VHH binders against q9vm92r272to629. Designs and how they scored, part 36

Target 1, 358 residues: q9vm92r272to629
Amino acid sequence: LEERMAFIEDYQQTQARSLLLYVREHQPAELISENGTIFSTTLDFALGKVKKMVRHAEHYSLDDARIKPPTPAEIVENQTFMVQSTDVLKSNAKFKVSEKVMAEYARLAGLYLDQIESLRPDYRWDGSRNLWILKPGYQSRGIGIVIRSSLDDILQWTSNNQNKKYIVQKYIERPLLIYRTKFDIRQYMLLTITDTKVSIWTYRDCYLRFSSQEFTMDDLRESIHLTNNSVQKRYKNKTNRDSRLPKNNMWSLDQFKNYLRIMGAPDGSWSKTYNGFKQNLVAVVMASLDETELLQNAFELYGCDFMLDEHYNPILIEINSTPDLSPSTEITARICPMVLKDCIRVVVDLPKNPTAAT
Key: E = the ipSAE of ESMFold2; O = the ipSAE of OpenDDE; V2 = 0.75 times the mean of E and O plus 0.25 times the DockQ between their complexes.

## First folded at step 8 (VHH)

Design g32 (framework vhh_8fcz_2; at its last look DockQ between E and O 0.58; V2 from the best seeds 0.00; counts 0 for: SAP .708 > .668)
Fold by ESMFold2, look of step 8:
Structure g32 (fold): chain B 358 residues (1-358), chain A 124 residues (1-124)
Amino acid sequence: as target 1 above (358 residues)
Amino acid sequence: QVQLVESGGGLVQPGGSLRLSCAASGFTFSSYAMNWVRQPPGKGLEWVSGINSGGGSTYYADSVEGRFTIIRDNDKKMVYLQMTSLKTEDTAVYYCARDSPTGSWELVYPFDYEGQGTQVTVSS
């Protein structure tokens, strides 16, 4: 019940943020009507929810915090908020307030969003659609992955598929695009274990994977939104797709670096991205170590998938313990054998102890 | 042996300025890129800034871009971090670190730092 309650709370917090983002994205006059059906109490609830999230993020608890069941009054208040906010976000329902009052709410929305985003930078990826991606827990490779926006649909889906464990993640609504096309970055990570010490390594090379279609949030098809190779290999590229994108839907790191230079990206944008990969992966591995058993004199190779924001900051999408290393393009034909070869060099050379310094 | 000695930390008010120093010895300093990383209270390590071996290219985390400046002096074997417009979120122990010498794989943890770090506290 803890897992279900935690998700419901997360969904409701995300709805509050989605409403405030929607208010920030629009002119106050666009949001109001004399005949509007949505009252300012909906905005007060959203602001209060986000303010509470800010307070939580500023404090580090010494004690475990458990989600408490809501009171009957809280249930009614949450249900009312969810209905009214959904009407705004999905049905373009209007607020019954003056333009001056709406402008003040927009100012407050901006302030609270800026504050929570400074404490949780990953929230900058979210939009106003409250979308979630549902992934099967078994070998999925795109099979059975769906994107949903409705809380009831998500809860029903997981209940109806009890025999399949699903992972529910917030969908990234604002990814960086290249020539209007979604992509991710495959980054390799190596864990090595010697004498009960864990070392984390990242590969200096990587490659990009593109979807076969142009990005749009108006169409949630997998050919647009799931960039992994097992999905995209089933689709042909749209015939009027930007010709600067590769037919095989992959770029080398060198091609990406050249793109950054052509677009006038700040000096060191790749170095910033790569350092972000390192920080993300260390954080995830360290959070996981208390729950894992170490195998002496072992190594594990992982395929890690990242997306980028508009400032070239990475966000980790998933870590795959069985990465596909078979060559499928000229890009993977080069990098995949090199990754394997270099893994063995690290594992064999790691016990050696050079003592010289200059 | 490799040594990195950080200094220049202290207590400062929000909006204030501080300059951190790192003295390097025991290796060919001019052959290595150098970094600053920090550990905020109760959190893991964050990369802050980097500078290539020649000093011609500098890099910054978004959270410090425009406020912090990394500088190196290869003759004195020093790297500096000039911090301005300090915020309470900048409170951390700051470490100087050199890049890993590994070719295709980079060692990320444990990070290659030998110093004790220097404490920066930004408090009203």
Scores: ipSAE 0.342, ipTM 0.650, lowest interface PAE 1.0, mean pLDDT 79
Fold by OpenDDE, look of step 8:
Structure g32 (fold): chain B 358 residues (1-358), chain A 124 residues (1-124)
Amino acid sequence: as target 1 above (358 residues)
Amino acid sequence: QVQLVESGGGLVQPGGSLRLSCAASGFTFSSYAMNWVRQPPGKGLEWVSGINSGGGSTYYADSVEGRFTIIRDNDKKMVYLQMTSLKTEDTAVYYCARDSPTGSWELVYPFDYEGQGTQVTVSS
């Protein structure tokens, strides 16, 4: 229940940001109409929510434990806001305000978004559609994953599937694309526990996985939005997909680096990305350590999936225990055995010889 | 034996500047990209900046972009981090680290800080 409430609040906050983002990204004249059905109070509400978020981020821990149940009045206000904002975002409803007033709202939207995004950089990835991805907790490899855009739909989905634990995550609506196609990066992580000491290892090689379809937010099918091989192998590549994309829907790191060069990415872009991997993974592992019983003399291999933003910052989307190491493609046939072989070096050779190559 | 010795840390006021230095020995310095990482109090390691082996390419975390500058001197086997417009959130122990070769496991935590790091404290 507490988690549900937290989610609802998060969804509503996201909706507020989404609306403001929408306002920021459009010309004031495009957002208004004399016959507009959306009132300025909706914008006021959104601004207020984001302002509160800023204050909270500045002064308080984002601990969900501090979430108070909404008052009945707040519930009504939130409902009204959700309806109005949804009309704007999904149905292109117009605001009944003057152009000057809308321009001011746009300015304020920009201001508050900049503030919150400074405090929470991850919010830059959210987009304006307020989409969420639901993952079954017991299933791996993209099975049963759904993307939803309605709070009620999400809540209903989770209620109808009470026997199934779902992980609900904000869908990244603005991922970096390669030739208009969604991709993620599979990065391997190794955890070792020796003498109650945790060590985190990252592999200095990775590979990219592509969707078989061109990316579009107008179609939420898994073939478009999921990149894992277990899902994509079921689909044929779209004929209109860019011919420069691989048929097997995978790139090596070298291929990606080559792409970056071709695209004129700044030097060091990959280094930035990779270092971002390390930073994110360490943060996540450390955050989970309090909840994890450490086994002595244990190791575990993880497959970590990252998306990238336009600045080549990595976004961690999933960590998989016991990742698929099957040689399903030429790329995986190469990298997976290497990863395993080198795991042995870390787990077996290194303890025997601290100077052993890893 | 690979050695990295960081120095140059200290107490500064917000808006102030510091220059960190890292002295490297025990390996072919010019063959390795170098990095600065930091560990804020009570937080995990954070990557700050990197520079390729030749010094021609630099890269920064978004949090420090425009404020920090990484430089290296291969002749002296030194890497530097010029920090400007320092913020309270920049408070951390700063470490110098070399990149691992491609195709190997890299120890990320605990960072094989071959060095002891240098404390940077930004406080009013």
Scores: ipSAE 0.528, ipTM 0.846, lowest interface PAE 0.4, mean pLDDT 90
ESMFold2 (binder alone), look of step 8: mean pLDDT 81; pTM 0.833

Design g33 (framework vhh_8fcz_2; at its last look DockQ between E and O 0.44; V2 from the best seeds 0.46)
Fold by ESMFold2, look of step 8:
Structure g33 (fold): chain B 358 residues (1-358), chain A 124 residues (1-124)
Amino acid sequence: as target 1 above (358 residues)
Amino acid sequence: QVQLVESGGGLVQPGGSLRLSCAASGFTFSSYAMNWVRQPPGKGLEWVSRINSGGGSTYYADSVEGRFTIIRDNDKKMVYLQMTSLKTEDTAVYYCARDSSTGEWELVYPFDYEGQGTQVTVSS
């Protein structure tokens, strides 16, 4: 129950940010009407919520830990905000304010968004759609994953599937696209345990997986948004998809590096991205080890999925403990056997080197 | 016994320069790429720079690109880090570490270092 209330608060905070992003991205005249139905108090509420988030991110103290529950009036204000803001974001409802007043709200929206994004860089990837991805808690290979925008739909979905444990995560609305098409990067990681010492290995090669359709937020179908090969294999590539993209929906790392060069990416962009993979994976593994009993003389191979932002910074999406290593394309037919061959070298050959770690 | 001995740290004003040294012994130095890593006060280890075994390719963290230069001398079994335009955020204990790999697997944790490191403090 506590998880449900925490999610509702997180959703409401995201709605406030979404409304301010929407206001920043439009001209004030586009947002208003003499016959508008949306109150300026909806904007005041969103600004207030983000201002409170900025204060909380700047300062953490025992006094802040004693936050009072909302009054009945505050609950009504939250409900009113959610209805009004949804009408703006989903139905293009207009504000009943002057253009001068709307321009001042747009200025404040930009100011507060810049402040919170400087404190929480992960918020830079949010859009104005307040989208959430619902994943089954059990490993499903992409089956049963849905994307929803409505709070009521999300709560109803989890209630209708109470015998399953769903994970609800914010959907990344601003991923890097290649030729207008969503992709992720499959990166392999190996954990080894020797002498109670955990070692983390990353594979230097990887591959990209593309969706079968151009990216759009107007259609939440899995053929657009879930880049897993097992999902995309069931779909035919749409005829309007860029012809430079591979028919089998995969690129090698060399193909991606060539793309970076053609696009004029700064020298060293791949090295920066790969170092980001390493840093992300070390951080996640070390956090998990604090909560996990170590198993002596073990090794585990993981498939790690990353997305990139428009500056080629990696975003870790998922770590899969049972990665599919079946050759499904000419790309995986090359990479997957090499991953396994080199994995055997790590597990078997480490004790044979005279300079190898104990 | 693998030994890596760091030196050359000290107290420096912002904008100043230092050159760190790493003396290596107990392994075939010319067979390994070498790294500099650092540990800022109260934080975890950060990778700083890498140089391949032959010295022909160098790599840098974004935070130090253009300010730091990694150099190696395989005959003397030495790795250096030339630091310029130092900032307060460069304050850390600096370690050299050999790079390990097996096939295309790269060891990313733990870093393979054995020295005490050398303290660099950048303050007004």
Scores: ipSAE 0.372, ipTM 0.671, lowest interface PAE 1.0, mean pLDDT 80
Fold by OpenDDE, look of step 8:
Structure g33 (fold): chain B 358 residues (1-358), chain A 124 residues (1-124)
Amino acid sequence: as target 1 above (358 residues)
Amino acid sequence: QVQLVESGGGLVQPGGSLRLSCAASGFTFSSYAMNWVRQPPGKGLEWVSRINSGGGSTYYADSVEGRFTIIRDNDKKMVYLQMTSLKTEDTAVYYCARDSSTGEWELVYPFDYEGQGTQVTVSS
């Protein structure tokens, strides 16, 4: 129940940001109409919500925020906001305000979004559609994953599937695309526990996985939005997909680096990305350590999936404790055995010889 | 024994500048890329900057890009972080760390050698 409430709040907050983002990204004249059905109060409400988020982020740790049940009045206000904002975002409803007033709202939207994004950089990855991805908690390989845009749909979905624990995550609406196609990066992580000390290892080699379809937010099918091989192997590559994309829907790191060069990415872009991997993984692992009993002389291999933003910052989307190491493609046939072999070096050779190559 | 000793931290106002120093000993300094990382209050370690062994390539986190500059002196076995236009969010304990590049598996945590760090506080 608490989790549900927290989610609802998060969804509503996200909706507010999404609306403001929408306002920021459009010209004021495009957002208004004399016959507009959306009132300025909707914008006021959104601004208020984001302002509150800014305050909270500045003064309080997100973890300390006791979720208070909303008052009946707040519930009504939120509901009204959700309806109106949805009309704007999904149905292109127009605001009944002057252009001058809308311009001011746009300015304020920009201001508040910049503030919150400075405090919460992850919010930059959010789009204006407020999409969420629902993952079964015990299922791996993309099975049963759905993307939803409606709070009611999400709640209904989770309610109807009570026997299945779902993880609900904000969907990244603005990922970096390669040739208009969604991709993620599979990064391997090794955790070792020796003498009650946790060590985190990252593998220097990785690979990219592509969707078989061109990316579009107008179609939320898994073939478009999921990149894992277990899902994509079920689909044929679309004929209109860019011919420069691999048929097997995978790139090596070298191929990716080559792409970066071709695209004129700044020097060191990959290094930035890779360092970002390390940073994110350490953060996640450390956050989880408090909840984990450390076993002596243990190791575990993880497959970590990252998306990238336009600045080549990595976004961690999933950690898999039993990654698929099958040689399903030429790429995985190469890297997976290597990863395993090198794991042995870390786990067996290194303890015997601290100067051993890993 | 490998040692990394950070210094140069302090209290500064927003918009101010600081220069951090890291003195390295106990290893072939010129053979290792060096990093600055920081730990903000209540947060985990954050990578800030990296410089390759030769000093010819530098990398920065987006949050500090354009404001911070990493430099090394291999003769002196020193790494520096010039910080400019400091922000409140830059408040953290700053550490220097060398890369562990002995194989395909890179040790990310813990850092091979962690110094005590140097406190940087940006406050009005």
Scores: ipSAE 0.559, ipTM 0.853, lowest interface PAE 0.4, mean pLDDT 90
ESMFold2 (binder alone), look of step 8: mean pLDDT 81; pTM 0.831

Design k16 (framework vhh_8ghr_2; at its last look DockQ between E and O 0.68; V2 from the best seeds 0.00; counts 0 for: unsure alone 62.0 < 65)
Fold by OpenDDE, look of step 8:
Structure k16 (fold): chain B 358 residues (1-358), chain A 125 residues (1-125)
Amino acid sequence: as target 1 above (358 residues)
Amino acid sequence: EVQLVESGGGLVQPGGSLRLSCAASGYSISSGYAIGWVRRAPGKGEELVARISGSGGSTSYADSVKGRFTISADISKNTAYLQMNSLRVEDTAVYYCAKDSPTGSWELIYPFDYWGQGTLVTVSS
C-alpha cells in the first residue's frame, strides 16, 4: 500500500514535469486556442508541484520515506490535474489563455524544470509522455515487460496480478540513440563477500545491445523498446535501419569506442561513462546491503544494464542476478566465457595469492 | 608506502561549506590511479561520494551530492580536494580519502585499496 502510494505520487509528479516540459518545447501560439478547454489553473498546479519538488530536493533527502499521504482535497486536485494534463499531452488539448500569458508559463516552466533537473539530472530523461515500464520481479529476460502511460492502467494491471510481484520503473523516453536505434550496455559486476566484507568488482570489458528497429515513441512494441537478445532474436532487423548497425544487434566495447571517435565525442567520454557505471553500482549495492544479511564466503555475478544520455552519463536500468551468459552471438561468445574464467581469478586465485591478477 | 592523509573536517551549520584535503604520498596522483572520497555516516554504510581520475579529466559523484560537492586534484601538490557546498545534516559523516588500484580484467571498485584515517564532518544547527 505504501509502495502504491509512493508510485502514485511519483507518477503525478512526473506528470507535472511532463506537462511543463511539453509547454517548454512548444511555441506558445501552438498551445493556445480561443476554444481551448484547459485553463491556466492546470499550469499553476504543475508549476506548484515542481516547485515543491525543488524545495524538497534542496532541503531534504529525496528519500521516499518522507512522503506524506495526500489530503482529500489534494487527492481531488491531483485527479483533476491528471485529467486535464492528460488531455493536453495525449489529445493535444489547448489552453484557453492569451499568447502572452502562455509565454510566461513557458518561461516559468523552463525555470522550474532547470532547477529540478539541476538537482535531479535523471529527470531530464523522462520526456513528456509519462511512460512507465512494468517488469516481473523475477528474472524474465524481457518476458512480460510492458510499457504503460495511464496511471489507471498501471494500477489496474498491478491489481489484477496481485500474485505476481512487479517492478514499476519510469521509462526513459529520451535515451541516447545510435543511428536512431535504442541501445543499452551490459556491464558485468561481481560481488564477493569475505569475512563479512563486501567487495564490488566491475569487468573492464562490456558490450552493447541494440534494438532491431528504429526508435520511435509512437510505437511501444517490445521490438523497438527492448534490447535484450532474448527478445530481439525473435525479430528481423528493419530494412530501414541504418546499415552501419550490426546484424547481430551487438557491439563490442571497441566498436563503441570507435563509434565515439567517429562521432567526435569528447576525449574521455568512455572513461566518463565507465566511471559512472562504477559510481552507480557502488551506490546501488551499498543501498541494498543495508537491508540484507550477507552470506560469508560467497560471490555472485550480475549483469547490469545501462542506458546513456546525450552527455554519455549512464543510467542504470536493471541489475540481473544470474545473467544470461549464453553464447548467442559472436560478441557474447567471446565475452561471456572470459567473464566466467576471470571470475575464478577473483574468487579462487586472489584469495590464495593477494598479488594475483584478476 | 602509499599514505593518504585527510584534513579539513569540522563542525558546520546547514547550508555551510567545507573543503576537505587529501594529501597523498608514496605515489603520484597523476600516475593514473583514481582517487575518491568515501563517507561513513553513523549507523549507515559506506558511500562513495566522489571520484576523480588521475588525469583529472573525469569526475563522478553520488547522486546525493551532485551539484553540491566538487572533487579536484592538484598534481603539483599531490593532493585531492573535496569542496562541499550547501551542506546538509545528512552529510554528517567521517570522510575518507581513498585510492584506487589497477587490477586485471576485474576491477575492484569497492572498497578502495588504500584509505586515509578519515576526517569528521558534522553538519548541525
Scores: ipSAE 0.532, ipTM 0.842, lowest interface PAE 0.4, mean pLDDT 89
Fold by ESMFold2, look of step 8:
Structure k16 (fold): chain B 358 residues (1-358), chain A 125 residues (1-125)
Amino acid sequence: as target 1 above (358 residues)
Amino acid sequence: EVQLVESGGGLVQPGGSLRLSCAASGYSISSGYAIGWVRRAPGKGEELVARISGSGGSTSYADSVKGRFTISADISKNTAYLQMNSLRVEDTAVYYCAKDSPTGSWELIYPFDYWGQGTLVTVSS
């Protein structure tokens, strides 16, 4: 299974970045001990991994898309790195180097992280915990979703469960929070296929879905981390929750725009976010069309889920081909019927109004 | 009749720069329509590279070009620009200028309503 090998490589690269983030976040004296068990070779390995990632992101390599089996020496080196780095990140193990040497490694860690984050801005949302979310591919609405950090646990979980396919996705450890609470944004997308061409539409309205609990990385419960309404409806809001958050855990787009104004966000911040939604959705659809047989005179409605970073840049999390359009709050009671009604208008009215204008 | 005319393509070495221009006619780029750049590499599909609102205020970029490319507009010349810095071999493509039209509750975001003829950008060492 090539997907398994690709995930293992991705996990190892993420571990290297996680170690360098940890080193950057601490003073050199905090990381060392005369009796430390971790040697500088672990840092050299992490720096080498990230340097290789920078080189590949800056320049095409003919071998980048190929997964070669590691040599026995590479297997041992990788295993040693994973054990040593895990001891640092999860057990607070100390480096056996001088403070001067550790300070130089901290400087290099910052340099390499700045380089890779400038090339892959989405990496800024990763933390040092190397967390992954496991979703059953053909179960939905939060059933069977878990968050794990251990490579062996992840691989064992996918082997032990009866589902044929799991989706393993990097967990975003640093999402934008509103009043210390995690949220996502539901954006609807419509595909129409006419005359062997595909048209992509986005709905001009959307809504936010909040967790019932305050965000913390110290507790990985679904009531904190899975903002899907089907999950959150099973939980009651935290008693000491910020009173400015909606009791029904949803905001309209207008409420979010008002929040942006209150926080002093630059003029046009929503336009920037929405343009980012469009860019992400076009890219994903275009990438998938080579693998999809076109069905003439077809349309399909999707529910697309986004998160934001602290600068309001969007992160596409999921595209749902069978979105739940049942009204569950006052907000969905308004939006969901209108999405369906306007979808019919596009499908029915488009042939009658073929772009003839002035 | 709306027309979009691209210019500024050419051959450049990796790490070099080019500036693409899109001269619009038949409408004003200040009128609220978005304008964007789409690229098509030889033998590959299309990628929306950059988009700017017709008012010239809001921009967005594909992840593959963020930090390297900048889209802008000069309303007095009715022209949009794509400044392409730190070019890579992977940026080799025909670059098309395109605009959208505003519509009802659903916004058509692809394909654009109007397209230019394209300008070739080749990045090779």
Scores: ipSAE 0.270, ipTM 0.615, lowest interface PAE 1.6, mean pLDDT 78
ESMFold2 (binder alone), look of step 8: mean pLDDT 76; pTM 0.774

Design k17 (framework vhh_8ghr_2; at its last look DockQ between E and O 0.55; V2 from the best seeds 0.47)
Fold by ESMFold2, look of step 8:
Structure k17 (fold): chain B 358 residues (1-358), chain A 125 residues (1-125)
Amino acid sequence: as target 1 above (358 residues)
Amino acid sequence: EVQLVESGGGLVQPGGSLRLSCAASGYSISSGYAIGWVRRAPGKGEELVARISPSSGSTSYADSVKGRFTISADISKNTAYLQMNSLRVEDTAVYYCARDSPTGSWELIYPFDYWGQGTLVTVSS
């Protein structure tokens, strides 16, 4: 019950942010009508919700996030908000307020969104669709992953599948696209532990994985949104997909660098992105080490999945402790054996010879 | 012998600025090695604050310092700099300059292979 209540609160907070984003992205005149059915109290609720989120983030009070049962009045207020905000976001329902009042709400929406985004930079990747990704168990290899927008659908789906542990995460709605197609980047990371010393390694080569269809938020099927090769290998590329994209849905790093050059990306864009990968991975590992017992002569290989934003900034999606290293394309047939061979150089050869290649 | 020598630390009030220097000797900073600034606050672990690849000019920053700190390099002086603006009490730490090692396909990104002795930055009123 506590998990369910926690998710419902997260969903409602996201709905409030989605509504404010929608308001910020439209002209005030587009949002109002003399015959509008949406009350200004819906905006007041959303603003209040986000202001409360800002207050909690500033005070770093994680224990205060403990879920408490809502009062009967809060239940009614939340239900009213969810109905009205959904009508705005999904049905283009209009507010019954003056244009001047709507413009003030738009100003406040921008202000509160800027505040929360400065404290939670990852919120800048959200859109107005309140989408969530549901992932089964520890090792699904992309199988059974579903994207849903409706709170009722999400709750019912997880109730119907309680024999599988599902993880519900906010979906990233604003990824960088290549030729209108979603991709991610598989980056390998190696941790080596010797004499209570932890070393963090990143592999200098990586590869991109593309979906089989053009990106759209209007269609939530996996062939568009899940870039894992184990998922995409089951799909035929659609005919409207850009012909410059690879038939096997993978690019080498060199192919991506060539794309950046052809598109006139800022000089050093890959270097900046890769430095961002390194910075993010060091931060995550350092945050985790206080809770880790060190094992002499141990190593762990991770598959790290990144997306990029429109400015080539890295978005760390997942760190997989059991990455699939089997060759599935000409790209993985080259890279995966090299990752393993070079891993042995780090783990075995380097301790025996400090000048060994890594 | 590769050496990195930090300087420029000191006491500053909140909102103030400091510029840290990392003078390298025993190698050229233009040779493809990255240079990073790592800080250790009293009783806390290490945080990678900023990194620069002097040959490309590419930089990256920790979220905690973005918009306030700027890392740069002067190849002619074989020196890297960290300009710290709008300093906060939370920025109080010993700041270390460190060099990354250019190796094979696996890049060691932590710990760096050469470290300076550190310079103390204290932000207090």
Scores: ipSAE 0.374, ipTM 0.683, lowest interface PAE 0.8, mean pLDDT 80
Fold by OpenDDE, look of step 8:
Structure k17 (fold): chain B 358 residues (1-358), chain A 125 residues (1-125)
Amino acid sequence: as target 1 above (358 residues)
Amino acid sequence: EVQLVESGGGLVQPGGSLRLSCAASGYSISSGYAIGWVRRAPGKGEELVARISPSSGSTSYADSVKGRFTISADISKNTAYLQMNSLRVEDTAVYYCARDSPTGSWELIYPFDYWGQGTLVTVSS
């Protein structure tokens, strides 16, 4: 119940940001009509919500545990806002305000978005569609993953599937694309526990996975938005997809680095990305340690999936225990055995010889 | 012997700022090792807050501190810094600086090899 409430609040906050983003990204004249059905109060509400977010981010923890239940009045206001904002975002409803007034709202939207994004950079990845991804709570290899935009749909889904544990995550609507195609990076992580001490290892090599289809937000099919091989192997590559993309929908790290060079990415872009991997993984692991009983003399291999933003910052989207290490492609046929082999170095050789190469 | 010594901790009000220093000795911070700031809050586990490779200037931050904290290094002083702005009560912790571990195919990213003694940062109204 608490989780549900937290999600609802998050969804609503996201909706507010989405609306403001929409306003920021369009010309004022495009957003208004004399016969517009949306009033300025909707924008006021959105601005207020984001302003509150800024304040919380500046002075308070955004921890959901501190979220107060909404009052009945607030519930009504939120509902009204959701309806009106949805009408704007999904049905292109127009605001009944003057162009001058709309321009001011656009200015304010930009201001508050910049503020919140400075405090929460991850919000920059959000688009205006307020999409969420629902994943099974168990390793599904992409099975049963759905993307939804409607709060009611999401809530209904979770209610109807009470016996199934689902994870709801904000869908990244503005990922970095390669030749208009979605991709993620599979990064391996090894956890070792020795004498109740946790060590975190990252593999220096990784690989990219591509969707078989060009990226578009107008079609939410898994073939477009999921990148894991278990899903993509079921689909043929689109004929109009860029020819520079691999047929097997995978790149090695070297291929990616080459791409970065070709694209004129700043020097050190990969280093930045990789460093970001490490930072994110340490944070996630540490956050989970309090909840985990540590087994002595244990190790576990994880597959960590990252997306990138336009600045090559990584976004952790999933951590998979017992990752698929099958040699399904030339890329995985190479890297998976190596990862396993090198795991032995860490788990077996290193304890015997602390100076052993890992 | 490699040594790291933190300084600059103290009591600060929410919204305030502090600058922590990590003085390294026994090695050059430009020698290829990264330096990280790790904090331990009461009742909580360790959190890597920020990391810098002084040789390249590459930096990374925990999401919890992005936009608020800045890690830097002065090679001439063999010192790393953590500028903490817009401090929150939740930032209260003992802050440690640490040196990164050696490299291999598997890179040890936690824990660090060398740690300072830590400096206490208390954010309280």
Scores: ipSAE 0.515, ipTM 0.839, lowest interface PAE 0.4, mean pLDDT 90
ESMFold2 (binder alone), look of step 8: mean pLDDT 80; pTM 0.803

